VHH binders against Flagellar brake protein YcgR (ycgR). Designs and how they scored, part 57

Target 1, 263 residues: Flagellar brake protein YcgR (ycgR), of Thauera aminoaromatica (c4kar8)
Amino acid sequence: MAELSTPSPASPAPLDGGRGDELEKFTLRGARQILQLLQDLITHRGLITAHTGGGHSFMTAVLKVDEERGRVVLDPSPDPQANRRALAAPRLTCVTQLDGIRIQFPLVGLGEGQDKGRPALFAPLPAEMLRLQRREFYRLQVPLAHELSCLLKAEDLARKPVEVSARVIDIGAGGVAVVVPTGAAEFVIGGTLPACRLALPDGEPIELDLEVRNLNRQTQRNGTEQLRVGLRFAALPRAADTRIQRYIFKTERALNAKARGGL

## First folded at step 19 (VHH)

Design ND8 (from LD83 with T31I)
Fold by ESMFold2, fold request of step 23:
Structure ND8 (fold): chain B 263 residues (1-263), chain A 121 residues (1-121)
Amino acid sequence: as target 1 above (263 residues)
Amino acid sequence: QVQLVESGGGMVQPGGSLRLSCAASGFTFRIYAMSWVRRAPGKGPEWVSYISPLGGSTDYADSVKGRFTISRDNAKNTLYLQMNSLKPEDTALYYCARDLDLWDSGKFDIWGQGTQVTVSS
């Protein structure tokens, strides 16, 4: 027995393919599982953001699963331009959330048509659907006041070991993003940083191995260049995972309470 | 309290026009398909028109197609029916109805008290 909740906002960006290995264990590929999840979306009236590429998206919903024809029926946009973009796209990336569960799935072969006089958008059933609990996709933006840092065990340009204390800007179940001054160390996408230390406010630093997933050069307000480093947790012990999740939960509750009290 | 309140009915001559409104409250309007249903004197309910939750799909009974236009404003939680070229046969009590099914069945769980439309010379 579940309570009907309001759908999440329709704007979230799709999860990137660079997290594909991490996401595979949450990916449904069985036909029965996919049909049940689609039916759950219909039953709970989930609103879906459909991304068409080029930064464009529109809001839709699954109106029906047509098992006889092996397809889903989608609510067209009232904006004809959005429908034209959707029909021109080689695939849609559909994203929604229900009761803290993130659901993402591709649709290919989208077409426009009618079923007994009712116009709609149609696509074959998706071959896969991603289903994530909130803890598996949420990234907390770390408050500056918490001074959260991660000691990185990296290498300099001369291939010598160097330790860099990096400020953590966001944290989730799967990793952190940090910023470092440009040139503080050399980072290679796919490279492993062993024995790094994540300093949480409430105990000894957590020792963990990190894998570099992305690098983005950023310019600060004063024109100074810095490097944003996206880092994945490798082989995270259950105790460490629990501490990280507790920090995220406690911090988010505190931030939400402050935001509501300030309104 | 879940509520649907129809308005905009009245008496009009054949060939005239009316615009019906339905104000929704107490539920998340934009996630439900909606319909207009009418009950003519001495008759049972007749489905008139359908609109999908986000407004991208509409459908009409053959008897009103081309004359009636359903629309919705999800920001205002309001459903509309523009009725043109009205005929005496359109005389009925018109109900706004919430559809439990997003696409197929006309299983309506909530409806209002209706608004009367009378088309006479």
Scores: ipSAE 0.725, ipTM 0.897, lowest interface PAE 0.9, mean pLDDT 87
Fold by OpenDDE, fold request of step 23:
Structure ND8 (fold): chain B 263 residues (1-263), chain A 121 residues (1-121)
Amino acid sequence: as target 1 above (263 residues)
Amino acid sequence: QVQLVESGGGMVQPGGSLRLSCAASGFTFRIYAMSWVRRAPGKGPEWVSYISPLGGSTDYADSVKGRFTISRDNAKNTLYLQMNSLKPEDTALYYCARDLDLWDSGKFDIWGQGTQVTVSS
């Protein structure tokens, strides 16, 4: 009975740098941001696939960030051949996932050594780290305590302009879902709500245009009817996108920390 | 439930060998650094050996260096300690422990019940 070698989970292939312009907005270059992300990898004990080129890769982990020396400490492979390949490679492409976010970063100048007699691989801190949220599909459930709101500029049944303060229940890179009282405004799927204001906890409201994508009437347990409105960001300035992404990241991190009993 | 269960201990003559095993359950074994710690009669706990999550980095106390070998099988969620050239001073209860940190800390958050190793003529 040939033991069907369970195919090793396909090591996520590095994203080809050719999409450079599109990925730039997701690339971190700030020293503090890089250090924080590396520390997050340590805290979450993230396993990393390090690609050495030529179709070869090995599993590693960031064991320590040595800020004083400006280097990362990596877990060597138990395979000496993999380590040799890694050391011979001009560049490692490291790929991992943290809380559903793809992280990719290069390491150059890899060396072997010891820290207090313990063997490890060492590399200078990466100059950049790519952080990709699967934007298209991931929606963060907004904690009730955050009290995110969106001021919707809509029309009533008489086509009179009305402003509705809606609670944001989920948020993603592409849009938000909000809850409004039934009858508060008339929403049309495909319709645009111009100059709405999304309130995030970390600053001034973001002005943005929203497109109505779906409508769902929901009855709460208490018998109250509410309307869930799915909204797409129709036009979002880059700065606003960055703020939204930062909020999502921060919130996800906090939720995960809580789930792990760290808070 | 998070658990570590040691096995493989016993009585052996000086110069003999033993292989200890530690079965891990209830957590993702492959992402944790692991250690062996021993406690001799009347003494405090002594760190024996360390292994990184992927097993590429190992470390040993000076007292066991060159005689003991730590290893792991992440597919089997098992930690091992090969002990060769055993000495009477190696007599102790041997514990498998999960390291709290990946690299610098001699702190442990999970322990097994231990397995007794006795080296006596």
Scores: ipSAE 0.874, ipTM 0.958, lowest interface PAE 0.4, mean pLDDT 90
Fold by ESMFold2, fold request of step 23:
Structure ND8 (fold): chain B 263 residues (1-263), chain A 121 residues (1-121)
Amino acid sequence: as target 1 above (263 residues)
Amino acid sequence: QVQLVESGGGMVQPGGSLRLSCAASGFTFRIYAMSWVRRAPGKGPEWVSYISPLGGSTDYADSVKGRFTISRDNAKNTLYLQMNSLKPEDTALYYCARDLDLWDSGKFDIWGQGTQVTVSS
């Protein structure tokens, strides 16, 4: 037998929940599509990270799709604590990656039981499944040596326009994460920042509209505080998308070559 | 080379215990369900026990339930069968088997050479 579709040793963390709008076009809701994707996980023997909340997770697998009963059969953890957390959780967020395809889906109503004398975890079929190709979920960690910055058109506390030059720490097809000094501007989750400028190493800055998706405070080694701002691209022109993808590809190749050839 | 190699068989008295091991190599062990199957003298194969890929689900034939315990160590690519309260009827050649089906058992594609268990006074 060919083992062409084994997942990577570690599945990535769930995608940011604040990305709901940009992920909707990759979300499967058709019953046939969901059943086929679950069957693909079984056929490829995909290992799944099931997140139970509070930073806890456990490894599992879909053992069977039971169409007649409308449920999935999951491999329980050999760790009883993990099983107790899973059964107490209002939902599981299941994440896996097969052949460069990221798959994420919720399970609700998880229960313990037996089928044909075999104990397992059971849940109703998910109502939705996220299916992304690598290009659709990959986030490049931007090297510090690059001068990758984004000029944000934001507002101060008095709602007056300010421009903030923010360092880009990661970038993907759907957005960037940046850092700014605490207090440089007021950011509101869901707020739109029009006509910002993303500075890539080659060419003129890209003008784009950004939406604030998440905020978190960070403290640097020297004790200074900064704000990490997660930003989604809104209405991204094709030319801008092409330049961003080119930057990501070239930088990833350079980082991979450094890891192999310069170690 | 895909291989399953059983060990740990031997001769024991009725009521005794044995622990069988099965070393797996040449494939990704932790993504397959595994079973123990036995052949008694003059008889065909009898399914004995099942364990799920990550080890969270186990199942047993009625004839061994309560006496045998299947387990696996995915870090060591090894399957185990702890056999307690052995009876003369447990005398057989014991095989570990890789199952292509993750739940319903019965599509065994790879078998070991087997290890002999003999329960005799």
Scores: ipSAE 0.723, ipTM 0.896, lowest interface PAE 0.9, mean pLDDT 87
Fold by ESMFold2, look of step 19:
Structure ND8 (fold): chain B 263 residues (1-263), chain A 121 residues (1-121)
Amino acid sequence: as target 1 above (263 residues)
Amino acid sequence: QVQLVESGGGMVQPGGSLRLSCAASGFTFRIYAMSWVRRAPGKGPEWVSYISPLGGSTDYADSVKGRFTISRDNAKNTLYLQMNSLKPEDTALYYCARDLDLWDSGKFDIWGQGTQVTVSS
């Protein structure tokens, strides 16, 4: 099999935390493992985007892990409003990457204080940390020229079977996002669509089960209504996973080779 | 080339003000804590001030609290020290220093050449 390339750096936005089944195998919960990963962030001087909710975030860093007090020391923002939002938030979702590994963790109980007169933000050690490779969080934006599609075996409002050919707008190791005309079928968050068919450019369509994760209605510039459907691969055979990763790798390399600069 | 270059020193009367600058190059400035350190005539080095990598935390030696203000501009890779109400005992060669420790100051691995501050009547 051809060598799988390193994916491009991903956005620092938090990964969806819904149900969490897919991410559990990448979640560290042991105290020693968490301390070690936090120390790695300090050693490599990893910059962290801390999300406070409502689309707000600020840049920070772990300055120290105080094992005796069971807490982390964070760099406050030089923007006082960012600090106020952080202190008011019920939790921070911290996101960073270290040597191609994505790291995400919650901090709860954030407080302002000082140690021997030196001010900082403090929080108890996180109870969990996600640590996952780029392939596990990367989503390729599918070029329109590829016209990638997924045949959905869904139901209409009367619960009668319908088949909907949906355009795939992004694809990753864990799922796809598709668009369909509004009203083409009835989709329910948490519902399973069995035996759908994902058409990749090479080879026969892949049969797979999909789970509806999110729905968003959109109006296109021409006035046409469409529904964006986020779909998770429910049980992805290894052969199917390999084909999807090969498509992503080949397409990403082609897009990077065509990279154009601009303003 | 990794380097730190201080500027802004000079001669000033007691009670005067100076603003020191430190231009950083050859490394990612915003991921390091930085300090100002000074060396007075006939004395060893004295830590003056600390600033965290992103600039949210600052600290000062007791001898300069309330008179000196450390700051940084990570977009310009520059560290600053605003010195007000200067006294003759502030006369020293002032260095900016990169700290390998992000919180507990004292592991300075690179230094500038220093800029001389002389406070004299």
Scores: ipSAE 0.720, ipTM 0.896, lowest interface PAE 0.9, mean pLDDT 87

Design ND8 (from LD83 with T31I)
Fold by ESMFold2, fold request of step 20:
Structure ND8 (fold): chain B 263 residues (1-263), chain A 121 residues (1-121)
Amino acid sequence: as target 1 above (263 residues)
Amino acid sequence: QVQLVESGGGMVQPGGSLRLSCAASGFTFRIYAMSWVRRAPGKGPEWVSYISPLGGSTDYADSVKGRFTISRDNAKNTLYLQMNSLKPEDTALYYCARDLDLWDSGKFDIWGQGTQVTVSS
């Protein structure tokens, strides 16, 4: 064998419904756009994880778009239980990723049947499809050596202003995750932190407004407690967005170069 | 580089059984629909059976329906054809074929040398 197949990448999980407003700008609703994207999945032979609810899923593929009947043809599971769960589900959440493009779409009204005697699962064409390029969902794990920090302008328990210098642990197009000592400030999910400052290695810190999206308490190996704070960029100026994307691109490229040169 | 290698053919009496195998290499097997095609002496190719990429949908020519079973093992990159109740009319060179289309068969871009199945008394 001259070329061995590599293992498939891990199946993508559905994007969180709490990001709905952020994702609307990437949602396709035009019939022709949806048909073209489904055809692209067929052409690229994209494998799809179909989520049936209750933490269950199965692998499938779009085998054909039947425009005359307004439906998609899906590869049934060889596991009859997976097929029963799919047919019982009020909707399937289909997730796939092709060449760094994440695709997610719902299917409702799934049924079993045949086309010219050939059995398959069928569903009406989806009314919407989410299409994200890699940079729109990717989160770079920040190398510790970069010492990226974000100055948070928050409040303590007495509602007095405090400034907290937080280490950035990951960064993406839509936000950052940071860690702070437990008790350094009071954070409220949905709260806005205005005029925070993100320090990138190049240039002056970026001033930006952040929204608290999630909080997670964690214990370090030495027993110290920290708070992981997930922060969304509320409104990001074009120049700030460009600098963030440039940092992500350069850092990922540098990490890839080290991996190749470190054989 | 891209290769399909059939095996498991042989000589058998009418009513007998054989299991054909097809080893795939040089491409990502699990994302392609696959077919078996046969060529009887003095005849052109006849499509025999189809299986979808993940194995959830199968189909057969009328001449073999109920007697042949197609299957695949994507972890082993292998396609199978279980042939039961064999008839003299099943005598043919059997080919494993890679389908370019995921649903509508007939656009095969790669196939092997074939394995001979001979059914006679």
Scores: ipSAE 0.713, ipTM 0.894, lowest interface PAE 1.0, mean pLDDT 87
Fold by OpenDDE, fold request of step 23:
Formats: C-alpha cells, sequence, structure tokens
Structure ND8 (fold): chain B 263 residues (1-263), chain A 121 residues (1-121)
C-alpha cells in the first residue's frame, strides 16, 4: 500500500530577481508608508500567512503596531509547534491581501513575549513591504475637478425606469464607484444596469452595462446622506477599455507629478 | 443578522465546572477578537477573558486566572469558556462579546443575550 505522499504545497516561488525594477515600483520602504499599511491591515483585520521555510506556514494577524518600540505584535499560532518553527526561522515571509491587493513583507528577528500580560509574537517593523496591485483591482480616486459622471439607468421603488446622474468617485479597469442621492433609485446587489453612460473628459460618453456589486450608505460632513454604489463593468468594449485605461494612466501621472512638487 | 448566542450556563456547586459556548453568526468570526464579560447581581460588568482572532493570545481577569480557559473554534464560529473550580463569586450572567479592537480590550460592539451561571451550595 504505497503511501501517496500528498505533494507539499509548493513554497511561493521566490519573486524572480529579473523583475526587480518592476517590483521596486511596488515596494514600500518609507517608514510612514509601512506603518500606514500595517495599520490598514489592523483596521481591515487582514489575516496573514507567515511562511517559515521548509514548506511550513501558519496563519497570523497584526494585532498592534508598537511605534515606540518599533515592532509589530502578531497573533501567535494556536499550534505551539508552528510557533517554535516561526521563532527558529531566520526570516518570515508574510503574505496577505488587502482590498484585492497582494501584500508581501519579510519579518526578521521574531521573538515571543508578553504585552500587557498577553502572549504575542513580536518582530521589528519590516524594512520593506511589497504591494502588488493587480491592474484589475486598482481604483483611481477621481479628482473632484474632473467631475467624472455616470448616467445610471435604474429603477425606482415602483420599478419605473429612472435615470440618475452619479458622480464617479473612483475608477478602475473593472468598474467604478459612484455616489447618488439617497432615494434616487433602487439598487440591488447583483443587479444589472443596462446601457449606462460613463462620461470621460476626453470625448463622448461610453455606453456600458454595469453590475451593482456594493452598496454603502454614507453620511457627509454636512449631514446629508448619500449612497455609494460600487459598479462592475459587465461588458466593456475594447475601445472603451482603452479609453478608461488611458484616462487612469494620464490622471495618475498628473497626480504623481503634482505630489512630487513638479507642478 | 449579526448575532452571538451563549449557552451552557446553569447551576453548579462550589468547586464544580461548566463550559460555556457562544455561537457567532452574521460576521466573519475568525478575524475578530472575542471576550467573555460577566455581570453579577447588583454589580457592573466585569471583563473575564480575551482571545485573539486565531486563538494564539489569551488573557484573563485576575479573579478567574488559573480557573477559566477561553478557546475558540473558528471553523464552527464558536467561542468557549471552560470554567473550573467555580466559586459563589462567579455567579453572574455571562456574555459573549465581540471586541471592537484586535488588541485593546474593553470596548465591544456586539453582545449576546447572556447565559446564567449560578454557583451555590
Amino acid sequence: as target 1 above (263 residues)
Amino acid sequence: QVQLVESGGGMVQPGGSLRLSCAASGFTFRIYAMSWVRRAPGKGPEWVSYISPLGGSTDYADSVKGRFTISRDNAKNTLYLQMNSLKPEDTALYYCARDLDLWDSGKFDIWGQGTQVTVSS
């Protein structure tokens, strides 16, 4: 009876050295950026797969960032053996995902201890964090000055067709987020809005079908309630995709130039 | 709907044991820290125990340390409190609570209805 050795899950291939220049663009090394990203992981309660080498890994989470001591507090494994392996490892490779973005970072100098009487794992702050944004999940925050809009063909509570002009607040290759006045239309998650029109600054509106993916009620600072609607492009013609990508690229470039003080 | 439902309470003699359970629903249980809080008759709420999302970190009030054990099964969306060497002072309504923060204790955003534990001779 040949014991079928279940193939050990392949260690994530080392990020192949040849894409070094491209990876640098996605590597955060700034202390503030690293702290912010770690805080985001806490805020979003991101689970982390920590690889200890030898095909071993355990699940953890960032519980706290201790800025004063320059360390991260990690959730120990409930498995003592996993913790022993982690502590014996010269380096942890931490992998997680936040908002569809893969995040990878090394931790070196892992130790165990207590904080306020609670057991935890501790590591110095990572020197770098890799944020791999898939283009498909990237969302550009649309500058208010662009006044990007989307005409939504929706239905009201009575299932009567209504057209709602919505402000686009973010755009990506996969869709848009828009804001509409509360009660302007009835939206159903998973529902399709046919023949909508996305207005870009570079020409005629793009006709497209949109799928409702997310609904979030937001209260503005002025006390006005608005509905944020996350919309997926259900069917996007190639020409439209190209225009959207061009807009995103152009806008990002401009924003980056401004941020660098070049404008 | 987000819900926590406690069970396993009852009456027990001093020195006895009970195991409380809390069934979580309506949220991703595995990413939240959880706590037990109790309220004795005529007293305010008292934090009893904390457990981290993955269960690797636990904490206890001094009053229950060494006697109580908090645990969780994330696959079952269930929180547990094993209570040993029970004392009359442990008589309380025991609540399961979701911690608002992953590490800082004391703030909770979701509570169960509680389960009564009575320790009496």
Scores: ipSAE 0.888, ipTM 0.957, lowest interface PAE 0.4, mean pLDDT 90
Fold by OpenDDE, fold request of step 20:
Structure ND8 (fold): chain B 263 residues (1-263), chain A 121 residues (1-121)
Amino acid sequence: as target 1 above (263 residues)
Amino acid sequence: QVQLVESGGGMVQPGGSLRLSCAASGFTFRIYAMSWVRRAPGKGPEWVSYISPLGGSTDYADSVKGRFTISRDNAKNTLYLQMNSLKPEDTALYYCARDLDLWDSGKFDIWGQGTQVTVSS
């Protein structure tokens, strides 16, 4: 009887800071707001994934907020090695979910100590906390069978207009990630790609403007280099937004049903 | 239904050892701090030990420090208390309790029925 190791809930990866401008409206910097949100984490007993860098993370919780000393008390890992990594890290990226809201915040200056003889990790209060609703951060990994594509209107190195058919690898309410061959076009972060066409399985392509938000070069196992381009929907008609949302929800339901063995 | 069920109590000679277990059900065990509390005959409840949700933080009453060890297995929804070098004054009914707060100890919202520990020559 093979013990089906229940896949450890995939520790939510930190959101890359490259979306800085878009995330500003969701970033709390007020001292009272930060304290309230930390208190909410305590009240709801939210477990936190603390990322230490290098692909390492550990589970923790906010146990107490010490307002007088301006610090948070964190639950140490039962793994001493995880605690050593945490203490050696210049910064922790803490990620959690509370009632469908993603919360992300940095901690700097982590130390170990005791409060009334009880061991804990301590850090100064975060300077900022990101609060995102599910609709704002969720990205659906597009099944390969759906063959979603986006026709990008871009420019080459000579500033000549080129059209590039890109495979969509993930999609959310705010944008898409696509992969293109290296050298197919020149992309500039913050640049706008006008009148692009997103192809969904359920109808005609959606015409939309896209803003380049991030660029990542990836080398495939076969040695082929590809460029991953993160794109924000710059101008999305309401009808298009509805179609995109419908596609995401329908696909998620299907994937969940399959995961439950219903298919 | 939320429930805590203690086991592992019994009679032991001074200097002996016991291991208590507490099985939790009806709630998400891994997000709660847990404690052991004991009640000796003719005395009020005494807090014995605390453990944080992930088990990285533990605390003990001075009376049991160095002799008792609290631990938990979140995958099994079980709390443990290893008791070594037992003394007659450790004789009590031992309760597993769910802490109301994650850090401040002393308030509990759920209790087990308790398991009797008797230390006698």
Scores: ipSAE 0.876, ipTM 0.957, lowest interface PAE 0.4, mean pLDDT 90
Fold by ESMFold2, look of step 21:
Structure ND8 (fold): chain B 263 residues (1-263), chain A 121 residues (1-121)
Amino acid sequence: as target 1 above (263 residues)
Amino acid sequence: QVQLVESGGGMVQPGGSLRLSCAASGFTFRIYAMSWVRRAPGKGPEWVSYISPLGGSTDYADSVKGRFTISRDNAKNTLYLQMNSLKPEDTALYYCARDLDLWDSGKFDIWGQGTQVTVSS
């Protein structure tokens, strides 16, 4: 039980806002749960990346939880500019990992001060903490050679049914991102696409309902316009979930083996 | 093997300066708070100074405040104590100590053999 090396967090950046509804079930809001998780971070000496906005962040740690005063004690940065940015920020988004579990929480009302003459940064206890296993936040970038696709049952501009075969560019436990030519169909954030078909390499396509979560228009180098569509799995059956996790696991192992071999 | 090795001690006249170093190995240095502790002849251990894991917070015993400066270089796994305006009362064996507590000092689990500081005319 001694760390020989610092484990790398799976993703130190805050999770994408377009995934917020799929993450709600992993959000702790109970005072007792929050205190215990913060104490676990102290016990395991978890290092935290605190994001201050504008692409800036600094490393910190929770040094103490002061339950009586309802606050956390954070290690200030030795860089005074990082401390100034943190104190000016309306909130910090703190990201860390505990035994392979990703932890993310906001801190608001950050201030500097002293406790019995010892200086630190202080903030009220967070109102919520996100606690995720890697499975619940990880997105695999799908290799082009796999040609993973999803048949979308959408509507055109005239509200008529159309089927669009979309290339899957990333996949995780909660959804996929796909690309389609612009104008292939009309997509509305919050809209549901029933009975779509996700084609995995190892069996029959999975029939599933998808919800549109985000849309990003892109222009490729050849002038062709395409639309990146972020899709959430709605009502995913357990068997389908298992197949998706198996695909992700096998693909990661294959990619890691190739990277180690210098392929 | 977990190890702390102090160095930089020696004999110095009152008013002089010394810089102590502590080399850490065998553990992840940057996730621990660190302290300097000293033991004067005929006396028990006395806490001298504290530094937080990432180096943003420091603290000192009243007897050394304004004269001693603790620092750390996490890239080199090294803790330092700059000692200025030394007094005969500072004569002691100085230990680098790993603190199990990240904020409240006093739960030291590992320290080295110490380095002797002698302040005399």
Scores: ipSAE 0.702, ipTM 0.892, lowest interface PAE 1.0, mean pLDDT 87

